# Ledger of designs, part 35: VHH binders against q2luc0

Target 1, 332 residues: q2luc0
Amino acid sequence: MPIEFEQTFRNFLMEHQEKYNRTYHFLILMDSIITAAQRIELYYRTGALKGNLGMAGSINVQGESVMKMDDIANEIVLHYLAASNRVIQVVSEESDDIVDMNKDGGRYFVYFDPLDGSSNVAHGLPVGFLFGIAKRNLDGNMKGPEDFHLREGNDYIAAGMFVIPTGMFTLALRDAGCWRFHADETATYVKPMRMTLPDDPKKWELSFNSANTTVFSEKVQSWIQVNISKYKFRYIGALAGDFHRLLTNGGLFMYPAIVKHPDPKENRPQGKLRLLYEANVVAFMCREAGGDAIDETGTRIMEIKPAGHHQRTTLYVGSKPIIDELASLFKS
Key: E = the ipSAE of ESMFold2; O = the ipSAE of OpenDDE; V2 = 0.75 times the mean of E and O plus 0.25 times the DockQ between their complexes.

## First folded at step 21 (VHH; framework vhh_ozoralizumab_d1)

Design W2 (at its last look DockQ between E and O 0.10; V2 from the best seeds 0.00; counts 0 for: pae O 7.8 > 2, placed apart)
Fold by OpenDDE, look of step 21:
Structure W2 (fold): chain B 332 residues (1-332), chain A 121 residues (1-121)
Amino acid sequence: as target 1 above (332 residues)
Amino acid sequence: EVQLVESGGGLVQPGGSLRLSCAASGFTFSDYEMYWVRQAPGKGLEWVSEISWSGDSTYYADSVKGRFTISRDNAKNTLYLQMNSLRPEDTAVYYCARDLHEGWEYGWDVRGQGTLVTVSS
């Protein structure tokens, strides 16, 4: 059999950097992110063998305290981001406050969820590492706005995700498209493929927690009633996994507000997903793939001005015709 | 051809004011964040101010904060820098610069020839 050669992620980026006479800083940052993802995957794979994956405070078969996988993942990402020396500040799902890194010489802000779908870990099901990237102005404006450049989605320069341990890495670059890479036998990401949501409604899928239908708003419930039979229904139960399918098949992933829960304390009118490191990430990627994303007010996710680093939002992301329909509904 | 042309520089007394303009051509001006940078004699380039593509966000170096105002008119493809309370240390060649747009790089890709601002008694 002839030897097959695939373009590597590294080569892909290097060619683009060369073409535009760009620096290597973004490549260095991406290398750190990829390395982090690989390490997370290693822990994911080996943790099960070692019996040390589970809830924090649990005891493994050896009688040892078990670390929570999301904490491990968070530490890994923080380590390699710091080591890159290109990051100014980090917003992490696992950190209460913004994490300062290289404020004096860094170039980028990184927003990330180190382990989306953490409940899947105990069952050996796929999890997601989500990240968004923004850049600071020329000098970093260290004493600038109090938000320390907590940017809206439109200000991101890149966003991506790893679906671990599937070997799938998807990266969107501002005005340069959404690209998916596959880990080869050497665990090297290769074979860049541009992702575009298909226009064929027959391929579209709906993805949401159907069990929560009765606690959604009346508008959302009515929409579901009309549309649930029009499209195939698929639901993994994690944003990263469900969005991964969405990029291939099109359709809609939604995480609506909870407004009609029997226990009022369980209502989440603002939504559940996090804006900076979840919703903006998938919205950015979806936009580069030809789709769109809105909240339950009909506002585009990427246009939301963040008020805080852990701000919550509702999410509707997917094919533009569906999103436009929903936007009209929500604004009516 | 992408081009930035600065104007408005000159000699001014300390405490005086100047307004710089930058005319942009050859690209969609409204799609880009824009910068003012300056280079004083014998010094390196210094970032002065930045404005978002829409003009909704503005940023300033500490050295000019409260004295300078960056603005833009996207309909006229023009960037402005209002400089008030000028100081001798503001003496420099001022450049208009365009932010990189492709999303994988930090910095600017186009800069004008600059306009000289001299603050002296």
Scores: ipSAE 0.016, ipTM 0.279, lowest interface PAE 7.8, mean pLDDT 89
Fold by ESMFold2, look of step 21:
Structure W2 (fold): chain B 332 residues (1-332), chain A 121 residues (1-121)
Amino acid sequence: as target 1 above (332 residues)
Amino acid sequence: EVQLVESGGGLVQPGGSLRLSCAASGFTFSDYEMYWVRQAPGKGLEWVSEISWSGDSTYYADSVKGRFTISRDNAKNTLYLQMNSLRPEDTAVYYCARDLHEGWEYGWDVRGQGTLVTVSS
């Protein structure tokens, strides 16, 4: 009965440092991101298991203070990113303003949603920690305008997500693939597996909030009518979980524009998901797995020029043949 | 053409001091983090020190902390390393390097011939 040895995430990254002249800056950043994820998972497990979770998923932190789990997660991520000394600025779903860190000596911009699907915390269901990373000097223009932090998805060097508390971690690296790890019994991420969307359409799944079908555009409604019976339908209702499964089985996840709502103020023609720390993240990961992503106009998600750090977008992400079909439909 | 020209090396007794210089040309010097790295005989490159583009943030290998000081003059396109309390194990060819921006990684873009520092009694 031989002893099994598994490659760790650390060993995986260090193999990419074998070239002469590499530094450890990215490894240090990733160590901080992983540590943040582990701390979020600890708070999640501790609150849920000990019955400390409040009505809105809040946890008592320091006696008389009560914080929501998403606020706790945000503080954890901000802390460890700052402690890395590698981050210039952060855009966080949970922070209204850009957060400055090491503006002089930092190397990275980080975009993150620390607790995607946070409404599920009170129910003890999985949530996600999503992140995207861009470099300071990608195009040599260090002194750009105020949109310096506003990077296109095509400028990202990495993107990833943790599914909490399942111990699943997926990381995509620019031009180096999309890789999935799982936490072992010692809480170490191990066993890198290259993620490639399946070519076989029989494996493909369709994922969206079907209760919203009547409030989507006519084009999208018609596409659903033709295609809903062709694929397995799977929908958890949390981006991290639904996208995690998409990377395994292929197909389509979508969050369309809401344009036919009976209450007009509930229309969302520009979509609900956030461009920088949700849509770009899953689009980048999907591209590295052989897929693609577009918005309601057929524009590639990663080509959208951000106008604001909390900007929204519609999203269609998944297997290239489906995305190409939808792009053609949207332009017809 | 990118050029990095190191100077200031020499033979020094243990406990002595040297100041290395690196003249940069062919790129916008103030846009780059800069490094000093060294290579002892028969060894690979070892990171020594790093300085931010503005010069305000500096970092050092544990083996040289408190003894070496990195600095830069962006107006003169020059990087410096002040080396004090030199030890025999500091003997190496010293290179300056700019950031190497290849793909998602950072590294050392070593282009010069370096400057030899020999510390012996």
Scores: ipSAE 0.115, ipTM 0.617, lowest interface PAE 5.8, mean pLDDT 85
ESMFold2 (binder alone), look of step 21: mean pLDDT 85; pTM 0.854

Design W3 (at its last look DockQ between E and O 0.73; V2 from the best seeds 0.00; counts 0 for: pae E 3.6 > 2)
Fold by ESMFold2, look of step 21:
Structure W3 (fold): chain B 332 residues (1-332), chain A 121 residues (1-121)
Amino acid sequence: as target 1 above (332 residues)
Amino acid sequence: EVQLVESGGGLVQPGGSLRLSCAASGFTFSDYEMYWVRQAPGKGLEWVSEITWSGGSTYYADSVKGRFTISRDNAKNTLYLQMNSLRPEDTAVYYCARDLHEGWEYGWDVRGQGTLVTVSS
């Protein structure tokens, strides 16, 4: 019997591009994103072993300063995106301002959160690198932010995430599905597996911060009371980890508005998660896997017109029957 | 109606030069990445070169790097390919193409008749 090897991510994309007379620009961009993820994973592993997890301003034995892991992750992603020469502008969770790159020759806008769940680093738990991608607009000048960095989720052409340090990589492509890869023993991403949310409600999970239940809206609290015993409850407390599991088992992940907090300054009626590099990413991936995502008004996440590159949203993402039920509830 | 009209091909000896032109009409030329592709007898399309919408970046197949130069004049809606140090292997019908912007990848579709380049001694 001949030796058989699993299909690589590179071959997965390259075969499509060669078959359909496509360029390699997206593959080059994805190679840069994958390289960034691999470097972040290396720093995660070596940082944990050296005991400098999550520290900022720490001094080594020679009195030198060290950087926080999230700052290191951000620098890594920015470096490789810039080196690709394919990116026009970036929105990063770790950068207050938009980052201009190749304005004359770039093709893509990239939205990313380089270290989702960074508090997990101190506990040695997985973190996420989330990204979304949009293309340059055509048929006119590029006029304002809505044609540059303030793109709706419906304008994304791809979104994905790495769960670090597990070697898991999930990528959704517009109208071409949601696909999961794993790193083999050579650190190559292999074996594309199409992700489809299970139809069987017995597999479905419910995921949210239960400690916040009493400060959610009355509608959400009532829904929880009726539904909490119907599904397996799972919550790691990081979007990347919880959503990664949701794609396997189905159900619902939610981060509701905080509207009944005893201290009014702690209310978050607009939600906590970031629209462009968190909510849009998981909404896009979920839709390609057969699910859906809405905010607390019942509006589809991917239809929200961004007004700011760090704006927040509430999020309900998961299996379409549950999302349809919640949308009806929120619009009533 | 989108049209691309190639010209400038011909018979040339090895080591010679040719300059191809592509006249574009029916679309906003300055918005599109543009490509040169070629087809040798009995073979499929081979990507040769690409230029971004502004002309700010150019890309070449390894087989033509250092010998071919792509350029564009957005005021004249014209794409060019300067071909130097031509080899018999460069014999093909050359087509220009605009980007197929649909989907998650960039790509091309040939629309013109092309222009024949024959390199023989």
Scores: ipSAE 0.330, ipTM 0.728, lowest interface PAE 3.6, mean pLDDT 87
Fold by OpenDDE, look of step 21:
Structure W3 (fold): chain B 332 residues (1-332), chain A 121 residues (1-121)
Amino acid sequence: as target 1 above (332 residues)
Amino acid sequence: EVQLVESGGGLVQPGGSLRLSCAASGFTFSDYEMYWVRQAPGKGLEWVSEITWSGGSTYYADSVKGRFTISRDNAKNTLYLQMNSLRPEDTAVYYCARDLHEGWEYGWDVRGQGTLVTVSS
């Protein structure tokens, strides 16, 4: 069989950079992110062999304290982002505070969740590495070196995710679409494919934790009752995995507010997912793929102005007709 | 109107030095990354050097690394390029360029008329 050659991720970006006289800063940043993802995947794959797939505080077979996989993943990402020297500040799910990097000379802000679906690690199920990227802003509120404030989703220039260990890398670029790459036998990402949500409702899937139906708002429960039989139901139990399917089949992923829990302390009226490094990431990617995303008030996710770097939000993301329907419901 | 005016070019012998200047006007100079680019006879536009808005980071093409130094004075709206140990292959029109600040990546746009640097014995 003749050898088939696929376009690499590097070539994909390089063609654009050469055509438009762009710098290599974005490529260097992406190289650091990809390297981090590959390193995380290595730990994921070898963790069982090393006895490191246990819970935080567990002791491995050698009698050593084992770090949580999410902490390991976080350190890996921080290391390579710092090494790139292109990042001003980082918001990480695993860091209480904003992490300063090249504050005086960097170009990008990076928001990331190093390990979405961490509970899957112990079972060898897929996990996600989510990230969003913003550039230094030249608006009236960001002058000179004081560009350190929080950004809304619309300010992102790129967002992406790795579904580990599937070899799938999906990247959305502002006004340039959502693209999926596949790791080949050499672990090189190749074969860029543009992702668009299909318009055929027969393909659409509904994804949410159905066990929580009774603790959702009355409006959400009513909507579920009407729509649960209209679409195929698929639920992996992790944002990255479920959103991965959504990009292919269309439909809806939702993470509603919990407002009717028998234990009031378990209510989450603001939602559970994080705005900057989870909801904005998938919302941005979905928009570039032809979809949309809103919160339970009907506000578009990407238009929410963050009040804090760990702000929570409800999430409804998917095909535009469904999102529009929900938006109307929430605003009624 | 955005304006960049380059100066300081001239004829110099190999091993000599020149200092280029670029006067910026029509925009907030201190907010933008700035670039030096050059075009040699019969060749395309080549990136030479970059400096961030604050001057906190500088970058150089491999061909000029260790010989050229980019700097800026934001109070004077001026960009500089100190060129030492000049070589014949450095002969080119040198342009001051501003960052485009468009899209998902960084890039530059040539805005000045350029200044000619000729290195010859």
Scores: ipSAE 0.441, ipTM 0.765, lowest interface PAE 1.2, mean pLDDT 90
ESMFold2 (binder alone), look of step 21: mean pLDDT 84; pTM 0.854

Design W4 (at its last look DockQ between E and O 0.55; V2 from the best seeds 0.00; counts 0 for: pae E 2.8 > 2)
Fold by OpenDDE, look of step 21:
Structure W4 (fold): chain B 332 residues (1-332), chain A 121 residues (1-121)
Amino acid sequence: as target 1 above (332 residues)
Amino acid sequence: EVQLVESGGGLVQPGGSLRLSCAASGFTFSDYEMYWVRQAPGKGLEWVSEISWSGGSTYYADSVKGRFTISRDNAKNTLYLQMNSLRPEDTAVYYCARDETTDWEYGWDVRGQGTLVTVSS
């Protein structure tokens, strides 16, 4: 059989650069992100062998304190982003404050969740590394030399995710589509495939924590009652994994507000997911794949102006017809 | 109107030094990354050096690294290129260019008239 060769991510990115006249700075940044993801995956795969997949504060077989995988992943990403020297500031799920990097010379802001679905680590189930990228503004929004303001989803130039350890890497580029890559036998990402949500409702899936149905708003509960039998139901319990399926099959992933919990302290009217490094990331990718995303007010996720770097939001993301229906419901 | 005016070019012997200047006007100079690019006879436009908006970061082509130094004075709206240890292969028209990057697009289309640097014995 003739040897078959697949297009590599690097080749894809270089062609993209030529086609769209992208900067070499972006290429360097992406190389850093890819390297970080590969390193995280290595820790994920070898952690069980090293006895390091335990809870924070646990002692490994060698009698050493074990770091949480979240912290390890965070440190890895921060290291390679810093090493790139292309990043102004970073917003990380694992960092209380914004992390300054190259404030005086960087070009990009990076928002990331280093380990989405961290509870899956102990069970050897897939986790996600989510990231969004924005660029320093040249449209007059900067007054002076510094540009440190928070960005809405529409300002992102790229967003992506790694589903670890599946070997799946999905990357969306502004006005250039959503693309999925696969790790080959050499751990090299190859075989770019453009992702588009299918229009066939027969393929659509619903994804949400159905156990929480009774604590959602009345509008959301009513919608679920009408639609739960119309579509196949799939729920992994992690944003990255569920969204990964959504990109292939279409439908809806939702994370509604908790507003009717028997214990008022457990209510989450603002939602649970984080805007900058979770909701904006998947919203951006979904839009590039032909879908849409809104919050429970019917506002598009990507149009929300962040008030803070850890701002929470509700999330409805998926096929446009469903999103439009929900938007109308929420605005009624 | 955006204007970039290069100066400082001339004839120099191998091993010599020159300092180029670029006067910028018609835009907020301090908001933009600035570039030096050059075009040798019969060759295409080549990137030489880049400086961040604040001057905090500088980048160089491998061919000039260690020999050239880019700097800027935002108060004077001026970009500089100190060229040391000049070589015959450095002979070119040197242009000051503004970053025209929008979203993904990268370009040096906004340039001055250029200044000729000739390195010859």
Scores: ipSAE 0.377, ipTM 0.743, lowest interface PAE 1.4, mean pLDDT 90
Fold by ESMFold2, look of step 21:
Structure W4 (fold): chain B 332 residues (1-332), chain A 121 residues (1-121)
Amino acid sequence: as target 1 above (332 residues)
Amino acid sequence: EVQLVESGGGLVQPGGSLRLSCAASGFTFSDYEMYWVRQAPGKGLEWVSEISWSGGSTYYADSVKGRFTISRDNAKNTLYLQMNSLRPEDTAVYYCARDETTDWEYGWDVRGQGTLVTVSS
C-alpha cells in the first residue's frame, strides 16, 4: 500500500509564490493567525478544568479573576497579529476602538471576530474564529493610513474561519477559490480541498432562527411560508458553524431584519450581524465557492461601503438561485 | 511609462562594498513598497530586500542580513542598496522592483535591465 502524503497549507501557498514572484508576507501573517487559532482552541478545550469558561470579572475557587473566553481569545489574536509586524490596524468584535499596530511598516488590515457564537462557550459547544484581510495597496487604489479600516468586502484579499474545537480551517483567496484544510496529529493544516456549492437542490439546506419568524418583514415571512418545507432545516445559532455546513451542502443562511417585535426597542431593521468581520467574511468565502450574498435591500454585501467599523447588516448568503430569487423579492 | 533604471554594479573582491541605485519614473514613487531582487547565473529571481513606502520599515533575506542596507530618497525618486562584506555567493544581476498590486499576495515588478555585481578573488 502506498503511503499518502498530504500537501501542507504552507506548500499550497508557496506554489503560487514560485509561479508569480511573490513575497512571504501573507504566509507570515497566516502563520500568526493559525497560531492564535490553535491557542484559542487549547484554552477552549481545557477551559472548564482551569475555570477559563467563567464570566469576565468572576473569581475562581482560588480567588483569581476569571476572564470571559472571548476576552482571552481577543488578547491572543491581538498578540500574534502584533508580533507578526505585518498588520497596520485591526478591527475586532471585542474591541470598541480600532487597534493600531505597525502603521508605517505593516502590509495588512485585519478584521476579526475571535469567538463567534460565544454563548456556546458555557455549554462547551462549537464556536468560530472569523477573519477578513485587506492589503494596503490593491489594484493601485490606495487609501490614506487613516482610512485602511473601512474597506469594502470587494477590497478584501482573503477571508477565512476556524471552527473550534474541531480543527477545521477554511480560507478563501481573491479570485483563487475557497479551500478547506484539516489539522493533522501534529496540528499542521493539510489536504487543501476546493469548496464549491453543490448544484443539486436536494442537498440544499435552509438556516435561520425560526423563533424570530413572526418578527421578520412580511416579504420574508411569506417567502419562509412557501419555502420552509422545500429544504432540510438546520440551525445551531453560531454563524461559523452554520456557514461551515452551508459550504458543503449549499442552500441559504439568513439573518433577516427584525421589524415587527412587540417591544420596538428590540427591532433591528439594519440587522444584527457585523459587516466587517462577519458578513463580509462569509460573503467573500461564499463568492469564491460560487455563491452570493445580499442584504435585505437586495444590495450585494461586498459592495457596501462601510461608514463605521462595527456597522451592522442584514445577511442572506448561499446558492445563487436562492439569492437571485430573494434579490428580486426585496427589489419589488 | 513606468521605468526603473539600476546602476552601481561592478567587479569587487570578497569583503568589498558597492552601492546600487535605482532611478524611478512614471509613477508616484513614494506610494510604493520597493524591492531589490537578484538573479545568479542560471537561476531564477531571488528576493533580497524590501523597504516600506516611507522608508521606516526594512526587510532582508537571511543571506544578506547585517551586510546589506536598503534605503530610499522619496524626494529624488531613488532606491538604494548598500552592500558590504560582499561574498562570491552575492554575484548576480541586481534588479529594482516596484510592488505588484493586482494579486492577493504582495509581489514585485521587475522592469529594468539590472546591474551586474561580480564578487571574485
Scores: ipSAE 0.382, ipTM 0.744, lowest interface PAE 2.8, mean pLDDT 86
ESMFold2 (binder alone), look of step 21: mean pLDDT 83; pTM 0.830

Design W5 (at its last look DockQ between E and O 0.51; V2 from the best seeds 0.00; counts 0 for: pae E 5.5 > 2)
Fold by OpenDDE, look of step 21:
Structure W5 (fold): chain B 332 residues (1-332), chain A 121 residues (1-121)
Amino acid sequence: as target 1 above (332 residues)
Amino acid sequence: EVQLVESGGGLVQPGGSLRLSCAASGFTFSDYEMYWVRQAPGKGLEWVSEISWSGGSTYYADSVKGRFTISRDNAKNTLYLQMNSLRPEDTAVYYCARDLETDWEYGWDVRGQGTLVTVSS
């Protein structure tokens, strides 16, 4: 059989650079992100062999304290981002405070969740590394005490995710589409494929935690009752995994507000997902794939102005017709 | 109107030194990354050096690394290039350039007339 050669991610980026005049700084940043992802995957794959897949504070077979995988992943990402010298500040799910890097010379802000679906690690199920990228602007970096890292989704220039250890890397670039890459036998990402949500409703899937139906708002419950039988139901239980399927099949992923919990302390009226490094990331990718995303007020996720770096939000992301329907419902 | 005016070029022997200056006007100088680029006879524009808006980060082409130093004085709206250990292959018109400051676009906006540097024995 003749040897078949696939286009590599590196080659794809070089062609993209020629087409859209991307900076070499962006290429360097992407290299650091990919390297971090590969390193995380290595830890994921070898962790079981090393006895390091336990909970924080657990003791491995060697009698050593074990770090949480999310902490390890966070440190890996921070290391390579810092080493790139291209990042001004970082917002990480695992860091309470903003992490300063090259504040006086960097070009980018990076928002990331190093391990989405961390509960899956113990079971050897897929997890996600989510990231968003914004570029320095004149006002943000130069003027005043403003929290210039608080960017709306529309200000992102790129967003992507790795589904580990599946070998799937998906990257969206502003006005340049959403692209999926596959790791080959050498762990090199290859075979760029443009992702677009299908228009065929027969392929659409509905994804949410159905166990929480009774604690959602009345409007959301009513919508579910009408639509639960219209679409195939699929739910992995992690944003990255469920969104991964959504990009292929279309439909809707939703994470509604909790407003009717029997224990008032368990209510989450603002939602659970984080705006900067979860919701904006998938919203940006979905938009580049032809879809849309809103919160439970009907506001587009990418138009939300962040009030804080760990701001929470509700999320409805998927095919435009469904999102439009929900937006109308929420605004009624 | 955006203006960049380069100066400091001249004839120098191999191993010699020159200091180039670029006076900027018509924009907020301190907001922009700045570049030095050069064009040798019969060749295209070549990136030489980059400096961040604050001067906190600097970058150099491999061909000039260790020999050239880029700096800036934001209070004076001036960009500098200290060139040491000059070589004949450094002979070129040197331009001051401003970052394009677009979302994606790579490169610079060359607006100066340039200053000629000739390295010859």
Scores: ipSAE 0.358, ipTM 0.736, lowest interface PAE 1.7, mean pLDDT 90
Fold by ESMFold2, look of step 21:
Structure W5 (fold): chain B 332 residues (1-332), chain A 121 residues (1-121)
Amino acid sequence: as target 1 above (332 residues)
Amino acid sequence: EVQLVESGGGLVQPGGSLRLSCAASGFTFSDYEMYWVRQAPGKGLEWVSEISWSGGSTYYADSVKGRFTISRDNAKNTLYLQMNSLRPEDTAVYYCARDLETDWEYGWDVRGQGTLVTVSS
């Protein structure tokens, strides 16, 4: 009886190259990213058991420093990106400054959040490793040496995420779709599945922190009041997990501005999520799955010109009909 | 518009040397990774060598490692291939190529007529 084998991620990428005219630089970069994700998963599993989590810079009885999982994940990603020798600069959620790597011979800028939802680790809940990739000279015009890393989401060539420790990996490629893979028993990512947001509203879900409803803007509160009963509500409180589900079911994930909080220091009028390694990532992935993403001014997330590498934004990401409605609302 | 003009080919005996040049115009040369590729008679294009935009990284096909050296002069918009210890198997039309703009993978974009290198007794 014939045996049917699953297509590997490597073979998937090779099928999406031009017939004769390619290198392996992107494949090598992706191998490093995948290796980093697998290493983070190992530390996730063993870190909780060994008690290595929860204290960065602390020392136990034997005088050993105990690192937080966030710091471990960041070091792992930085190591493998550097070892790839393909990366010009990185922007990491866990690094205050940009990190120079191979400025003379690198080919890619990488933006990443190595452990989205890291508070979930203590509860044994999934976390995310999110990344975005821009190619040097994709459009032939760069801003200059000091601003090379400040790319619009429209300049990204790829974005993806790992939901750790589930073995799920989703990658979107510019104009080539959004694809989900799973790790097989040998830890090889296999079986590319095209992700498209369902156009059946019965499947759509709303995802946001409903406890914050009274501190959102009046426009957002009014929209919620009209729409909350039209769709199922699902919210686990982690971008990677909520967006992972959104790609399957469609609907809307949002993180609105916090503008009416009784304690002014809790307001987030510019939003909480980071543009380069959170919002752009999910916006890019959502677009390749047939969706869209805007901020609270109605501006397309991927059209925002970054002014800083840790810049925040509000985010509304999901099915186009909902995003178009919200865009009209915000511009009114 | 975009032009790549290869030169420096010719007839050479096994063990000889040649230096190929590629004059680039119509684009910002220093922004692009550049390649040498070759086509032997009756065969497809074969990747030979690659150099990063600054010249900081170079890569070679196994068949030419240690014998060929790619370099670039961004001030002169010129790409070079120094070919030493030439073998009959190196006989081909050699093309320089520019990096692809739209692919997430790096690759090449052949635009010139090439320069013929013939290695024979």
Scores: ipSAE 0.089, ipTM 0.596, lowest interface PAE 5.5, mean pLDDT 85
ESMFold2 (binder alone), look of step 21: mean pLDDT 84; pTM 0.844

